# Ledger of designs, part 2: miniprotein binders against p81326

Target 1, 226 residues: p81326
Amino acid sequence: MLHFGGFIMEINHISKILEKEREEYIRNKVEEYLKQGFSKDDAVNKANQSWRTYIGHRIQDVIYNLLKKFLKDSGLKVTTDKALNNRNLPEELDKVKRLIAINYGEYLFLPDADVIVYKVENNDIKIIAIISVKNSFRERRFETTYWKLKLKESPVTSHIKVFLATPDKDNEISYKCPNGKPKKMRIILEYELDGIYFLKEDFEETEKAKHFGKIVEDIIEISKKL

## First folded at step 2 (miniprotein)

Design n3
Amino acid sequence: SEEEKKIEELLKKAEELLKKAEELLKEAEELAKKGDYEEAIKKLEEAVELLKEAVKLLEEALKIAKELGNEPELVEKAEKLLEEAKKLLEEVEKLIEEIKRKLE
ESMFold2 (binder alone), alone request of step 2: mean pLDDT 87; pTM 0.866

Design n4
Amino acid sequence: SKTIELPEDSEEVKRIAEEALRILEEREGRKLEVVEVIKAERTETEEGVVYRIEIRVRDENGEEYKVEIEVLVRPDGTVEVLRVEIEKV
ESMFold2 (binder alone), alone request of step 2: mean pLDDT 81; pTM 0.750

## First folded at step 3 (miniprotein)

Design g1
Fold by OpenDDE base, second read of step 4:
Structure g1 (fold): chain B 226 residues (1-226), chain A 104 residues (1-104)
Amino acid sequence: as target 1 above (226 residues)
Amino acid sequence: SEEEKKIEELLKKAEELLKKAEELLKEAEELAKKGDYEEAIEKLEYAVFLLELAVWLLEYALEEAKELGNEELIKKVEELLEEVKKLLKEVKKLIEEIKKKLEE
């Protein structure tokens, strides 16, 4: 059996591997958009946007599958916000959906929850953690922080841990004070979130900022306290 | 060279993933024979994941091997990549077959 640790070391290269596909992907998409009647500049911009979405989904899928596999033996279950968008949810998932919902008065909305970890005990569901997966921080840099803060406002959701998982390929949050200059985004994310997990080796490790290889253990430990 | 060693490591990792996927496939086939279709599908889905990861690793290795101009490594990577892709296709097909049985 591939030990989780060994497998995790392999995934450190996923971002780099995927980035190598970028040039071909962009070329093909540019050609596609040109055929659709877009200008060259528009085609390039759309292709780049498409790539960001594509690679983001792939990384998210990897993380989801890893967590699903490695948390299974602990009796923990994993789902996604996308799975919760169905009108006809099984009872279990319907309960999950309700337990992560944020109250806005007349409306309930779900936080961005790329991965949701929960346990079922005596037909009761306990939400353990939400993992947000970000490949890059070009857009919506503090969205995960917003959701964490909103979840804290309710006694129903205040216990839910919110983690960020990222390869941080552009080193946007890998270090707190590179060259003596504080990285505002790293500092704020680390402060507000329950943890940041890196799919890479080159980062500043702290109590909250860890290698992704630690996430399974951390989640299991949290689950035992709930 | 250090570069060649990196490629070899990638190959080794891909081979490990392939082996694990093959094991999962065998287990899934046995489960399917017993009528445990849901569990079989779960194993096969994990096998798909492992194989897709292997494809990524090998595609990267192939590019690196081409950059080095090492024909031997290129051939090795391509052969393994073909094997992985073949198995991936088989696993996906089996998933679909089992899903049909679940609907019956």
Scores: ipSAE 0.015, ipTM 0.362, lowest interface PAE 6.7, mean pLDDT 87
Fold by ESMFold2-Fast, scan of step 3:
Structure g1 (fold): chain B 226 residues (1-226), chain A 104 residues (1-104)
Amino acid sequence: as target 1 above (226 residues)
Amino acid sequence: SEEEKKIEELLKKAEELLKKAEELLKEAEELAKKGDYEEAIEKLEYAVFLLELAVWLLEYALEEAKELGNEELIKKVEELLEEVKKLLKEVKKLIEEIKKKLEE
């Protein structure tokens, strides 16, 4: 089997850096809000809300860089929905965009595709997977499942794997109810999506719900079947 | 213009989503009256999804209307966006109320 020890070690190292980054970010934001005249409690609450937005983008960037680094030698390419929304796209990325865009009347919208994995063979592009990165499920809880269902409707996009990657710090989908059953949200997401990859240790592992450390080997395996 | 037609189409789609969410809210209220709290929550969570999608479409439409400098379209989008956000807040509050009753 291919060895992914380096990937797991890098995930662990980055996790420690992010914890330190959180402490500094919260401290700085609290001071900022206090200077704007907010009370201490309001400043702390606003700082925590600001961190939730910041860490979402930060984790997305981390996942993009890790996947790009560890999939390169397998002939797989990685891009982001941010890159696809540029005004002037290279021909290759323009093709990627067209292969995942959803028609919504006169508008084409990209699904919740924070990170996109694809391959190029004989000048043709094949999308392997899209990864939705969610730090919180407070809002837009079913958006990723909606995009999966839309992609399944078309023969062009039905093969695309849709994955969710999440630290789930608030235990929104990794928590068990007192009766021992998973929460409804976890059941729905696991059923509809092709996989959930947790950036945490405390969760109920299943065939579809795994540690993020498994994502590289899973994507490589999927790409070989296409 | 082509751009104005695009904004009008986004408004129509957002209105469709709003109407469907209102329909789901009425269905959920009837289910709650019968004590079918779990089914009521399911309908309301779907309504939240539709309303959040409407917000996203309207925010895009607002940005486009501002680029065009069309004050009439800007006002129209802002009014619908406010209506959608108001209902979204109401639906989320109702979900929390029903969850508390289910725990009883």
Scores: ipSAE 0.000, ipTM 0.188, lowest interface PAE 13.8, mean pLDDT 80

Design g2
Fold by ESMFold2-Fast, scan of step 3:
Structure g2 (fold): chain B 226 residues (1-226), chain A 104 residues (1-104)
Amino acid sequence: as target 1 above (226 residues)
Amino acid sequence: SEEEKKIEELLKKAEELLKKAEELLKEAEELAKKGDYEEAIKKLLEAVYLLMEAVFLLEEALKIAKELGNEELIEKVLELLIEVLKLLEEVKKLIEEIKKKLEE
């Protein structure tokens, strides 16, 4: 029997680390920009912009490492689109790349698959899920949806679950309008994608929109059916 | 009103996205002329994402304009939305043209 309490504890621990990391990062960047001759207001604005970029990459790495750690004992493997873009791929990763790539003649384009979960079955590879990590919905709100629709076009890729993972700090898709309705963007993303996993406490769960702490259990259940 | 100001902000943002997509299309056409089809497709996919974002912003602007009953703003939003959709179809068409050349 699998217990996911350790996963939830690890998420909570990392959340506290990221809060301290933010404070230190902002202080250091403000000092750096002041030394470069920027005004106090400009230094603060630039530091905040720098943090937004930094935290996006940081959250992706955190999710990758958490999933790799907690899926290992279930026989599931985890990789990234960055790893698949390396020139010299091991045979296993080359097979993963071929099983998720969109074919444009001689060229293969990867979906925006920040994290990829797969299993090895009798030396064959089965892709379980692709997870897109979005820190902000200011731009490219439907990029993940586009890739989901492309994957559905092929019998090779149509079974692949496409998930979105997001802290949604600006309440862009976790907010409800005064009349109780979700925003149109949230409705579309939840309808088209296989799930949304929030890295925040402050939202209402549905069958497809859940706390990130449930992702490991959901992926394991999906893998058993494939 | 605050609603009219919001519509103008959404229109401004959509126009900026349209301009960026037009620039990416021109870059992709030049790359395709040089036979750099992989990089051309990357630029075109970026243009698709920007144009989809513009459609989203304009649909929100259209909703607000309809709630206000402001026919002039409704018409202005629809005109820009049509231009965005036309460019989106041109970008998709060019992606298919490049795909055919890669297969040859």
Scores: ipSAE 0.000, ipTM 0.297, lowest interface PAE 11.5, mean pLDDT 82
Fold by OpenDDE base, second read of step 4:
Structure g2 (fold): chain B 226 residues (1-226), chain A 104 residues (1-104)
Amino acid sequence: as target 1 above (226 residues)
Amino acid sequence: SEEEKKIEELLKKAEELLKKAEELLKEAEELAKKGDYEEAIKKLLEAVYLLMEAVFLLEEALKIAKELGNEELIEKVLELLIEVLKLLEEVKKLIEEIKKKLEE
């Protein structure tokens, strides 16, 4: 219990913890871009963009590692879309890749799947959930919703739960109607997705919008029904 | 400036979304002509989501452009918003056509 509480506290501050590295990161990147011949303003802009990408990957890695750890005891397995982008996949991962692929006629493409949770029973693989990790919603705001809709179109993938995990640093989707004005993005994401999990305490909780600490329990419960 | 670059990035992304929405609309039209109304509607809904995302990007771009007082960038944002509305009208029209055919 104490380890879970401490863990929850660390998750709530993940963005703040990672932001401590920002100044040094930006400084180093600016210097790198200046050496490449960019102007000071361009170097700063590129450094900031690089930071956004970097911090996004770091948050994704943390979430992946957490889910991997906490789902291990339940017998559930975790992978990533990146791990599936290999030409020589183990049989198990090759099956996972095929089971999440979306049909575009002559082509099969993978959805954005930062984290994929699956189980293996009697040599059969069942995909349980895909978790999209977003630090901010400045870009591709409805991309996760698009993938959910596409997955829902096939009987092969229609059962796959799609979750969004976010610290929502800029409070873009933390509340439905701040100051009496509906936040369309929160409402749409909550409606279309199977759940939103916040890596923070300051948000409007609903049936689908929960603290990240609930995601493990929810995934385990879903896995029992499949 | 850093802010101008941000606007340009937002505008570029919005244009990409518009292009994708146009492609989906064309696919939906072809599906509707073939009588595959269910798949046509799915494509149209996807297009609407892309267009909604474009609006959000354009709103952010507009905010920054206004703060900069850059009339040229404001005009470009407004032009793209008009294109969004045009595509939404086309989506609406196709939905109405499909609805009529289903009532037939």
Scores: ipSAE 0.006, ipTM 0.166, lowest interface PAE 9.9, mean pLDDT 86

Design g3
Fold by ESMFold2-Fast, scan of step 3:
Structure g3 (fold): chain B 226 residues (1-226), chain A 104 residues (1-104)
Amino acid sequence: as target 1 above (226 residues)
Amino acid sequence: SEEEKKIEELLLKAFELLLKAYELLEEAEELAKKGDYEEAIKKLEEAVELLKEAVKLLEEALKIAKELGNEELIKEVELLLEIVKLLLKFVKKLIEEIKKKLEE
């Protein structure tokens, strides 16, 4: 047998490229901290902490730019929660912000939406999807599901798809039952979210859990139904 | 900038070629499952030419991005270029494997 699909989705080699960047980043940061007078063990620990912050933003940037480039010809636009938190918003982004905000009585909060996909038709804005980007699941594993459930409560936001994108290097959510034991986190995330897109080759594929390379076509199909 | 617009156009063309190559790979898989190895090879060889074209477009985009000094664009183009190069190596290996089956 030939395995075309699994290799075509070498979009998962994004994770290999990131690992090479990690080795170079850690090496440079360790050297930097050593020059500042830290011990070898402290320098290594600080470099690893620095990498976790850096890679989180790097993966978000890569996903943002890929989606921006490949959705453009389908009439779809992409922005970030960082852009929406600027004081001086263009009218279009101000409208996007208002359509995604969640009401808590006298307060309005934005969900943690790393990447936001929307369209503009006849001067009206329609939010298509929110993508949460997670490099690891150590402390905030269900934050994305909380925001999905809050968005679902309002008729203004209930149509918005919520996706998770992750390299899942530690295999925390890659499988439902790897050794006959269910992984609660994978089960819950797949149930509550509209999709999980893996930036890796080895995972248990389902209707909702796919290679990241499928995200562009899925978003375009969703946008046609709105 | 005009240069950034050129990079976007090159990336979109490269992605279109990747999608066409994906369709050819799916067709080749179906043909190989039926034992139509010679036709499968033709589809894979067509995919190789599309992927080679994508590499050239991405190398041009990378050159422009480096001249601009835009680190974010450089990394984005490098990432896509690496993916295309890996897929091209895979398709070439598949052609060799199917040719061996034909020689059996």
Scores: ipSAE 0.000, ipTM 0.144, lowest interface PAE 14.1, mean pLDDT 77
Fold by OpenDDE base, second read of step 4:
Structure g3 (fold): chain B 226 residues (1-226), chain A 104 residues (1-104)
Amino acid sequence: as target 1 above (226 residues)
Amino acid sequence: SEEEKKIEELLLKAFELLLKAYELLEEAEELAKKGDYEEAIKKLEEAVELLKEAVKLLEEALKIAKELGNEELIKEVELLLEIVKLLLKFVKKLIEEIKKKLEE
């Protein structure tokens, strides 16, 4: 049965057009899937199917880098939850990791954090904000809210701002009451989070709901108060 | 600077388009899985147009960044531009492949 993934796999000719990065990615993924016990054909297929996901991740990386740059000019630093998932962390990142950890009794877990903004002053680390980037709300609609609430439960993390950035293509949270009907997700997210930033123009602006272009200045302002 | 703000604005707009295009790809995938290949192609064609627009915005941003001599910004814009162009090529090829399958 020809599925969309199959079409992607059959685009073998694109591999010739796509630069060294794709070839390397595919090669690495194939090796990974082979190690997982997949056949060569299945490994290749899965690797090709993951390419779209990879492009998405690269986009996220670019967004991260841009934020990092803009925030750096203000002396702020940026990291990610992924960067913190190492056994041997630099001292600074180890401290960051500990300062955002959520207590579950016997265990400490990190919130989902696509971007973590912090500052270093006199060797002290202050966590400023966590930014979750969501392309869509098809899954885990209130996950960011959950993490915000969990962070509020500790005096160590209660000050950390939690922001959501989204293009909200499907207008799931762009308006509070479109056509007079309340959008629960928008209302709840806006209430629980410290801010929602839209990568679009068509949305209902409020004190907490702003264009993404405002996120840097808002973070900088928050950083000055900490 | 004013120029840096303009670059930022252009990047944000490009990101908006890129993210929309990516979502259209996801929608197209779901449609294709259901056998709705024609509708999938429509979504992909829409994505192509968004990505083309994003390229234009990023090229403008790159021009400004080069004029400013900001190597870091140049690098970031170039990276994003590369990604958008790669995605654009991918989507175009995907459309071609789907069309070929529909003709078989």
Scores: ipSAE 0.017, ipTM 0.244, lowest interface PAE 7.3, mean pLDDT 83

Design g4
Fold by OpenDDE base, second read of step 4:
Structure g4 (fold): chain B 226 residues (1-226), chain A 104 residues (1-104)
Amino acid sequence: as target 1 above (226 residues)
Amino acid sequence: SEEEKKIEELLKLAEFLLKLAEYLLKEAEELAKKGDYEEAIKELELAVEFLKIAVKYLEEALKIAKELGNEELIKKVEELLEEVKKLLKEVKKLIEEIKKKLEE
């Protein structure tokens, strides 16, 4: 793990790398939407929206794979909410799904959980952390906070750490008070969440706001306390 | 299979590292063009480290692929491994070239 630590610390270029595909992606999607009968303006808007979704998923996938790899030696397992949407889940994942479910009375719903870290001990599953991965905060700015609060409402889920991982490409939450003006979103997210992990260097570091490179260590430490 | 999934995961990681290295290479080249040789070397050295890690991932993937006897995966891993090794050589060469320029 230690020999890979440097890599985790230096994945700051992930967004830049992925953004290189944007022009081609947009062009192709615009063409696709035009063929579907959309207007040029609509096609462009839809393509841009599609891109945001696409790049978000790619970042999520990278983070998932990285965490899966780096946490493996610690005996920790990683899954995703997408993997849990299957009707026929293996017993282990079915248990994971149940252990992160939020009670809404007649219904149980899953929180947004891009990455779920858990451990298996003596056939018992313990959920360690949920990681929300966001490339930008244009939409659902406080959704992760909502899920954190919901998870805290149950003794079954209250122990689950909720982290946000982001390159924060638009510098929306990188600083608490840039130019003397408080960034409400940064302050609230940092307050409500268990941690924010930045895939960049240019951010205000605090106890809860760290470089993404620290997330593995933090998760492992948390796992030892459960 | 689980092993095949592991290979694919390793490949994804290696590919990502490769892309990072390629990015750093391009940045370093631009820095060098501007005369920022010291910074260029730093980025290239980082690229070397990423590529070394990629090699390790690919070697692991190759081992698993060989154990499975999956010729398609073996070929895929070998091709990527060759690409990574080639880039590693290129980056190292560029470092040396820039170092020479710093000495002039």
Scores: ipSAE 0.019, ipTM 0.391, lowest interface PAE 5.6, mean pLDDT 88
Fold by ESMFold2-Fast, scan of step 3:
Structure g4 (fold): chain B 226 residues (1-226), chain A 104 residues (1-104)
Amino acid sequence: as target 1 above (226 residues)
Amino acid sequence: SEEEKKIEELLKLAEFLLKLAEYLLKEAEELAKKGDYEEAIKELELAVEFLKIAVKYLEEALKIAKELGNEELIKKVEELLEEVKKLLKEVKKLIEEIKKKLEE
């Protein structure tokens, strides 16, 4: 058991919960693949592959939960793009969705915002920031930049801060000019985005490129100016 | 006080990061059992980064607690900091063990 200043964490309970989550996930995915016509052995193998993909997305849950917990005391609210894609939205979330949606003629699309921070004042909703979580920069490396540029085009959304949060395990954007060679991706992302927050210690810090531990303080400061 | 509230929030953040690192460690152990050593290492390296962030939050909390002269908060922060540092060492050791298996 761990003492937390308000929490008691029994490691055995956490272990059992995670075991049940994995078992339920695999069980559900096996059933899903069987319904698609796969053999039992193939369904089990595909379910295990699906679980590996699923766990890679758990980092997004961490960021969401940390921001939700810490920002609550500052009167700030946090939601996700997944929540905004539900058919039966509460009025407040429907307004949030409308305030970040980008117009493409007859169509409205949400930016790829994993986490959205907003506040409610005098019955008005103010969107403060959207945060894109990237574990790697292989294919869609400038996707967050594209959404930032689109949001800047409208008076309704131009104030919204666009942040990137990343462990950058492969050191793709951790330094601007390692060994005297400019890193195009780091330079462009830092130039266009409002901030990059690293889930690691080893990176080149600038006004816009910071350790993830500073994100909460920065968001609170931004919210005070809106 | 506002300083005591700041310490409690830093403790809660560190506790959450510790919990997540424990989850990633468990998943990495399952991946290693299946021979997915590269994916196991990725999960463990992510756990290391979260534990490093937890250390930073706890070091900040410890500095504030010492400035306040609150011995109970100092002890509480130090206790959690030792737990986080212990897990960090264990995770780093496991990464090296799996790397050896991958390179055999």
Scores: ipSAE 0.000, ipTM 0.199, lowest interface PAE 14.4, mean pLDDT 78

Design g5
Fold by ESMFold2-Fast, scan of step 3:
Structure g5 (fold): chain B 226 residues (1-226), chain A 104 residues (1-104)
Amino acid sequence: as target 1 above (226 residues)
Amino acid sequence: SEEEKKIEELLKKAEELLKKAEELLKEAEELAKKGDYEEAIKKLEEAVELLKEAVKLLEEALKIAKELGNEELIEKVELLLFEVELLLYEVELLIEEIKKKLEE
């Protein structure tokens, strides 16, 4: 039975791997752009933008696999919004899709939920949480907040916890200003969401803003109350 | 200061774009109710362009405000940016919904 200690060890191991991958990726991309005739500053900027795109999908996949592995023994299941958009959808996932959909009058839309945690009891499905994975806040920085506000409007979905998971490498929501206060984006996201989980060590910890290593135990605790 | 004046001008322009986008959204919703889906999508796509322009203006304003260290201006810019991005998300979602209606 691998649980919280094993989870933290795997998070630490993966974080180190991703740091090494980033350094090599950035070096190679800077060299590539310099050869194309870009200035050093432009090459660095382009390399960082390229890394943000690359790592975004990789982090989503890592988080999905880690949560699936460590929640299984607690009777919890994990899926993705990508899986719910498959044409040949299994009955169980079709039920998940219907239970997480947002009501827009005559239409039901899926939230942009990178990872979805649910449980099955007596063939009934209960959605526990959705986790939105954000590597960058350059675009669509409040989409997670939008989905949280919409989910709160329905008795069917109002119980669903909405979490943000992010390495926040650009220090957009994890770092305090020199005066010691958090950035306004951080305040808004923390207030509206049910939790923020950082894939980094350097951040201001609060009741809702925690290291990603805490997410498994938090989700299990929430599921026991449902 | 000159920089503070620049921030206020950027905020006013972004707020004007936000207001125009909100009006286009209302027009599109009425068109959709009448079954004029193609015209509704055109109005929403126009709103998307205005909102994206507003985001760029506000990101410029935020950069200047942070360089000045003016916390009140930083807060003002970030709150407007939040409203603009929330509406942009709503508009893009509505485009997807209406496009599905057209494919029926």
Scores: ipSAE 0.006, ipTM 0.391, lowest interface PAE 9.9, mean pLDDT 81
Fold by OpenDDE base, second read of step 4:
Structure g5 (fold): chain B 226 residues (1-226), chain A 104 residues (1-104)
Amino acid sequence: as target 1 above (226 residues)
Amino acid sequence: SEEEKKIEELLKKAEELLKKAEELLKEAEELAKKGDYEEAIKKLEEAVELLKEAVKLLEEALKIAKELGNEELIEKVELLLFEVELLLYEVELLIEEIKKKLEE
């Protein structure tokens, strides 16, 4: 059993561990794209894009698995938006899907929900939290914020906590005001979201910005109030 | 120092176990693709045991490294520990998935 202390230390190194694979991955992808007839420059660019997607999925998977493991004993369940994108859903997941759906008038759409935490009590499902996982903020910087705001618009979904989990490797949102200059993205994300959880130690901690190691405790606490 | 040598020895052993576990995982995946789920599970269970042993070795190494105050070795051990733990989770998850398929 990962001692809670061990967990915290391990999660801080996620980016370092994954980056060890980068050079080999890029090399192999470049070679692959060269064989497909792309120029060297195009091959490198494509390889880098592929890496970003790859690493993003890996981080997401890690976070999902960790949450699933650590929340299991609390009686909480974890799923993903991917799991909900099935035509033949079990009754439980179908209910989860309906409870996170956002109303657009004639249509219902799901928010981006990398991880969904929910509770089942007496066959009643309560959605507790949605966790968005972002490795970098190069694209779709405020997508999570958009979904949070949309979820707030309905009494059905307004209680759902929306968290962002990130290693923030490039320190894009780790500090509010580095060198006396406000970081717009950090300020907005922290304001609009229910919490930001960092998979690193080097960040400005606030009431809403915490180490990822706190997310399990926070989710459990929220679940007790529902 | 003797302690540093001990840490390096533990790391080496853990790496060897990790490598073996990775090999077993690959074998299990191939077996699963062929529909040999029972044998796949056996391979994965073996991998779990190897990885658990690796965790124990690395926890000892980490303890020694912390006692020495050697930040470089601490980081090295922590990184490897994380890698082992991640693989352990993957293997355990795969076992669960295969078991579900066998029950279906």
Scores: ipSAE 0.013, ipTM 0.282, lowest interface PAE 8.3, mean pLDDT 87

